# VH-VL binders against o27280, part 502

Target 1, 266 residues: o27280
Amino acid sequence: MDSMNVPEVLEIKRIVEESESVKTFIFSWDFRREVRPGQFVMVWDFRDEKPMSVSLIDPVRSEIGISIRRVGEFTDRVHGLSEGDLLGIRGPYGRGFELMGRDILLVGGGIGMAPLAALADEATARGMRVDALVAARTADELLFLDRLEAAGVNISTCTDDGSCGFKGFAHERLLTLEENHDMAAVCGPEPMMFQVMRILDERDVPAQLSLERYMKCAVGICGQCCLDDTGFRVCAEGPVFWSQELSRVREFGRYRRDPAGRRVPW
Key: E = the ipSAE of ESMFold2; O = the ipSAE of OpenDDE; V2 = 0.75 times the mean of E and O plus 0.25 times the DockQ between their complexes.

## First folded at step 22 (VH-VL)

Design Ci8 (framework fv_marstacimab; at its last fold request DockQ between E and O 0.90; V2 from the best seeds 0.87)
Fold by OpenDDE, fold request of step 23:
Structure Ci8 (fold): chain C 266 residues (1-266), chain A 118 residues (1-118), chain B 112 residues (1-112)
Amino acid sequence: as target 1 above (266 residues)
Amino acid sequence: EVQLLESGGGLVQPGGSLRLSCAASGFTFRDYAMSWVRQAPGKGLEWVSAITGRGGVTYYADSVKGRFTISRDNSKNTLYLQMNSLRAEDTAVYYCARKSNYGSFDYWGQGTMVTVSS
Amino acid sequence: QSVLTQPPSVSGAPGQRVTISCTGSSSNIGWGYTVHWYQQLPGTAPKLLIYYNTNRPSGVPDRFSGSKSGTSASLAITGLQAEDEADYYCQSYDYSLSTSKVFGGGTKLTVL
């Protein structure tokens, strides 16, 4: 465990262009170090460090993939890298997804599909039926469709602008889907997750949701990712939470705290 | 037309067992979570148990946990409730109810009466 | 004892408007969970009357309406008719009670 907290300098083996704003960086990985869908790693570009979800777990090729959306200065730098370049990676950290039942519904929004794609692979490998509701603002932002399809996942899409699939939000599309699943995994914009969670709870579908918060240490020490009232640390007790846990989190779907600790709306 | 038909109710002594059945028709049974809801004479509605569409996950009210078992056979479009260690307070009409996409119980059976008495 | 509180009884004359309240808390209605209403005629099974706070299933007259605000919900019946005499139950979800669905205690509506 001590070694996992020291960034390992890894070479970018491959880069997959997922969309205009999302790239998947593939690294060789020693699978003696266990990694689970839903866990995250800290990516270090030798200047700054950010938490990123693992989107690919391939024991056959001894590879992992990290999907990164271009959203700011750090990710801009990372997106400028090429195959053969180096990044520091430490982890994995956090609680990943748990699988149960015979079938699973994945509900993902935007880059939130990253950890869910990895989960889809695991679920499929276990012989589970996997349905995925993939949401994005526009068609060109829908992620991992080909990959999911190749894995045998039944895909439903929705876009805010109606450019692909259902026109509307994920929770709206969910209300139109008749199938009731044994469990669900959700990741995306928190307002989306809030609505989706509500629906799933009301349908008696046990759900796990992956939260995104500002993280600094990733080891539960600094408290930057601490959720109000509950004291849950996203990096330690999460980022994957059961709906029953999140229901007690006052800020869930309502507000977040910025790096300065200020309450800011979603 | 959606139909739910309960059966298996009756008179039993305390500590006894009953198995309720609910025959469903008019919809794709496996696509819907199902619940049992009971109503004691002259009392309100009480949720008892639920099961997901595929039957992989079950839920129970604390009042029946460890004594009741919900199950389903999707090949027969039938929902079951095995009730063991019955108590007087379990006396009620037991309804089979379908969970809608909106989280409501949109269809109910006519109910079957369970009476637990010495 | 019910997580959702309803008045035990309400009454009205034919043609009048009556309302039935359903008072919850921050762990159910106030959290954001939806409210549903059921009508139970004497000697019959419950019937879905209002779903998802305000929606009427097919066959339910527009005399029935649902609303939700804060930690409470309300069922309104306009143009009260004799056949409306029944028990009415609100239902929601409460995260503090595991996965148990929660019903109100029920309201007996008498048409005078």
Scores: ipSAE 0.928, ipTM 0.965, lowest interface PAE 0.5, mean pLDDT 95
Fold by ESMFold2, look of step 22:
Structure Ci8 (fold): chain C 266 residues (1-266), chain A 118 residues (1-118), chain B 112 residues (1-112)
Amino acid sequence: as target 1 above (266 residues)
Amino acid sequence: EVQLLESGGGLVQPGGSLRLSCAASGFTFRDYAMSWVRQAPGKGLEWVSAITGRGGVTYYADSVKGRFTISRDNSKNTLYLQMNSLRAEDTAVYYCARKSNYGSFDYWGQGTMVTVSS
Amino acid sequence: QSVLTQPPSVSGAPGQRVTISCTGSSSNIGWGYTVHWYQQLPGTAPKLLIYYNTNRPSGVPDRFSGSKSGTSASLAITGLQAEDEADYYCQSYDYSLSTSKVFGGGTKLTVL
């Protein structure tokens, strides 16, 4: 009845402009297909298909939201769509975040706040205390602040240029925060995630990090999302990994791969 | 000023049990992960156990897993170590240590001696 | 042997410079984890001496300094004084061990 490997063509129900460069596209969703924070979907615009994180999970309204940053040709085309237009959606895929303990620290850089916003909703609904360190290059690029505040999340901000909150990188701000947490969830630029993971490891805070890699099949068959030295498939064993899993991944935070598969420095 | 005061050490026989306490003051106790670190007579430092600030996650060295239980009561600013099935190799001074935001053990108690002997 | 290897002892005369090495591997210091140093005077608890590779807590004289390179770290002590006679431990994190918080074996510093 549901073919999870075949895109379902869905109507864009609503569009939320999160920033000048980020929009959230909201679709009706049948929650017999459960969605967990940290899972992703493949978004098909009838020409290309790209993985996108789920940022809103609302079983009460039977809705999901997918946040997309305009960064290239595919995302430019999707940003040009209107309510009522169609997109193909496959999924959800991957391993989502697991919540544990009494409090959680979220550390998000840029669009990486998208899956963390979904997690914040679940954590607050469970009665956990939620702190978020929201990072961006500039104040105008800080995402989901009003939504997080309305959910009761305690927010710290940092911007590279100092236009809002701490001036500097997320890991530098984290070093000035004394509070220890039962767990953390991290998503953002990989160099940021590497530094944040190191700090969290050293603080005895178990961390889960959401990693991005190129995907084609999204079900673990094609091998395009494999990580060096472990054979982990981001689409199957991830995209959310525990820090102890990522510590063994040679490429994490060290280099990335271009579309031809070549190692390139960050 | 930050203070950590251990208590509860003593002489026990192999197979016995002992509960250590560490009273904390001078800082917001619930904001810091805490550890127990031990030092056998004439030997080096060995990390034993850790617990997150809110107490939701615990860690143990392999040598003590299943026998020791770390806990904390944030309303009393007190860290605990329940030690069961004690062995001669558990003989050591046990230190209570605070984990800093940089990952160092920035404050230590004076320690409490545990001797496991017939 | 501990995961972090330190010389069992070092010695120096008053006023001299000594260094204490802390040799790790790619799963700890070489991975990028930071190194902390502790001084333990005879009959006392350890005290934080250097943290985050190079930082000195308030009250630690600047004749103590830390450094890190590759898979190793060093504690340097200049202008040796009699009261520096103590045991010194390095400490880091190792992702490959279930006991992830690792201390070096310790170095006994003797001031001649």
Scores: ipSAE 0.826, ipTM 0.936, lowest interface PAE 0.8, mean pLDDT 90
ESMFold2 (binder alone), look of step 22: mean pLDDT 92; pTM 0.941
OpenDDE, look of step 22: ipSAE 0.882; ipTM 0.935
ESMFold2, fold request of step 23: ipSAE 0.802, 0.799, 0.798; ipTM 0.925, 0.920, 0.919
ESMFold2 (binder alone), fold request of step 23: mean pLDDT 92, 92, 92; pTM 0.942, 0.943, 0.942
OpenDDE, fold request of step 23: ipSAE 0.919, 0.881; ipTM 0.959, 0.931

Design Ci9 (framework fv_marstacimab; at its last look DockQ between E and O 0.92; V2 from the best seeds 0.86)
Fold by ESMFold2, look of step 22:
Structure Ci9 (fold): chain C 266 residues (1-266), chain A 118 residues (1-118), chain B 112 residues (1-112)
Amino acid sequence: as target 1 above (266 residues)
Amino acid sequence: EVQLLESGGGLVQPGGSLRLSCAASGFTFRDYAMSWVRQAPGKGLEWVSAITGRGGVTYYADSVKGRFTISRDNSKNTLYLQMNSLRAEDTAVYYCARKSNYGAFDYWGQGTMVTVSS
Amino acid sequence: QSVLTQPPSVSGAPGQRVTISCTGSSSNIGWGYSVHWYQQLPGTAPKLLIYYNTNRPSGVPDRFSGSKSGTSASLAITGLQAEDEADYYCQSYDYSLTTSKVFGGGTKLTVL
């Protein structure tokens, strides 16, 4: 029988400022607890607990990195912490990305690049060719570009305002890229992911997409992260889903749910 | 200019095998997904199989799954379709088609005829 | 029958406007997948005519236009010419099928 995990209290070893709104918090980690790209952890600040994606998996240094965007009261408090401060970590949880074939396209929007950066490291270590389409509203919000370049990833960028790379949405940039891939991994705003998924389907590129839903228990008991029409729980059967699994979901890309479970437009 | 040229068609008995080839030129072959699309005499178009640009993933229509194998050799710019356990309903012109970044079949070969008959 | 439904034939006189319908469902056109159109002249291979709902490849006259609404798409030909006599196929993607690349049954256009 499964039980709720108790958070392990860990010291913040190092903080990396990725942008004005995104920091990566690095912890020592015992890799007997395996972590795979696309899995998430629950971060506990002794008041509240939120799911966060793992962006760095470094067994050589025995380090794990968790990238957090400042978007509200919980993340504001965490961004105010210093090296040496404590956080509770539960996990990892969820289904991670599965690599296949000889090359991969990463399509990331904003903080969605975090789990994809971890995946890029694994893919390049396997000898796969890795292309990345990195999207944001503005140039200042493009994440992990130097890290991806250093890993040998071929980068295309787009920004809504045109301040860097292609001016427009990620799916519009994707339509201008002719190279086909054996697979794709997608993470970012759900409307972006819906448009990207449709294009990849039509191109014969199998895609895995990482979803976010409201989460409470992280082990699938409470049902708060369920998808309409499927019964899938994002924390148990996801957060990474194949495009064929998501194509059957009427809510994907069309609306989201607030903490009370009500449908809310994107 | 983009060129696709199919070969390997012919007459074959039911239960027999054929291998189709498609020679590609005028574009970077490995950057594009490729498909086979067939057309029975007097009938419409039917998608048969697809393969990703680097060849890592293949797709098959239900009507051919388990009997046909798509492959490619990017060093020779050639797409293949190995057809086994052929049936009369496989009789068709087989087209080699390139998948564009918009998801359309933007270039087609002239086709090669496969006839399955006693 | 075909996953995408087209009329078997349409006809028109030179200079007239004709339309060819392509009717799908919620798992293909209605889900938001693109529609492409192919022209097949007698005895020849298909040729891309319209892609991504409305776009024309180089060399396709602007009297050909495509549209999409709901679960259906339409190809319009204005100023009908004798050389437009051909078979026309629509094509889309259906997420619910293993045979996911789906064509319409084809429409023979006759210029009177």
Scores: ipSAE 0.836, ipTM 0.940, lowest interface PAE 0.7, mean pLDDT 90
Fold by OpenDDE, look of step 22:
Structure Ci9 (fold): chain C 266 residues (1-266), chain A 118 residues (1-118), chain B 112 residues (1-112)
Amino acid sequence: as target 1 above (266 residues)
Amino acid sequence: EVQLLESGGGLVQPGGSLRLSCAASGFTFRDYAMSWVRQAPGKGLEWVSAITGRGGVTYYADSVKGRFTISRDNSKNTLYLQMNSLRAEDTAVYYCARKSNYGAFDYWGQGTMVTVSS
Amino acid sequence: QSVLTQPPSVSGAPGQRVTISCTGSSSNIGWGYSVHWYQQLPGTAPKLLIYYNTNRPSGVPDRFSGSKSGTSASLAITGLQAEDEADYYCQSYDYSLTTSKVFGGGTKLTVL
């Protein structure tokens, strides 16, 4: 019996309201259980279970944070919780980000900034220069700006409506940036990631990208998160992939599979 | 004005070594990935090697992997290519080229000729 | 042969329109990677002519234009002039090769 697969009932220590639709739930964490940026946990509200990225890793305070966007019934229930309430957490699972070089570019869209925020903390702690391109539909949807700034991250913002920063999409903003980084980490809507990846490849910037797929078991047995052609399981071989790996994934940036296994266009 | 100036080319015997340099000016050198591209006499362009702006990551064509080493000294605004175990097929004009933010080689040096011959 | 296929040569008379094709595959142009074009005058280093499929660097006349569709790209030259006689190379990225930066074989343009 792997202790990692047993949900641990944890008390919500505190809740941070990141935006109108995003909350970060903070839990006490025993760091004898290693957790890396880019890994995810399964959050159980005793009715349903959903994978969520770890957005905060704080060994000093012995805490982790999970940022959740309100998008459906499960997240509606979770957003209705208060400090002191209980959630089941199992994990962490999956492959997290690797850091290399001295300079890293983070490109995040919406809730995709969650794992990147955790990565930013680690990178800055290691003395790396961190640049972050934070994208959202509107200014109100931009996440973790204050946190990133406090960590020493150089931030560029991008909004679809131009309400903050560059007006346009992340990949468009990226094209205007001249600086070259030793590596990049990317997370957000897959169409965004797809465009960003191509640009980074062309610029000789090695990139890691975090994919989001329907994950049921989180332990690589159910196959629900299996990627076409490669057989990659997002929960086991991912969710963080190198660009070279994703280039082999036929569905990347094109479609995903719904809970019934049907192809759903992005 | 952006300038790239290659040097270090010459005649070398098979199995020999040569070190190319590319002096860059007119731009913030560390902000740009750099590449070496070569062109054999009467032939087309072939990418050889690339290095990120800060020098943390290097890339090599299969044809030169294990034999060539790309490096850079950003304090000197200089790109290098150490070429070992040279072969006749390595004979070419070697260009240093800057990678733009659009992924194109937007500036090229005039090239330095490397001839590998017995 | 080159990953990107170009015709070895094209020719045209002054004032005419010529096109140079660059045929790739699903692992490069077809995957969505950008195509760039370079002009190499005789005895000189390559010069960027078109970047990111359709864009002209400063100093490049508007009679040069680039396009991309499917797995191929094309360079069009209108109002052909004598000074356009050169070698032209397309360039892109290919994820399936270690040599990720790929050039076409080059096209020699002769102005008649």
Scores: ipSAE 0.844, ipTM 0.920, lowest interface PAE 0.6, mean pLDDT 95
ESMFold2 (binder alone), look of step 22: mean pLDDT 91; pTM 0.933

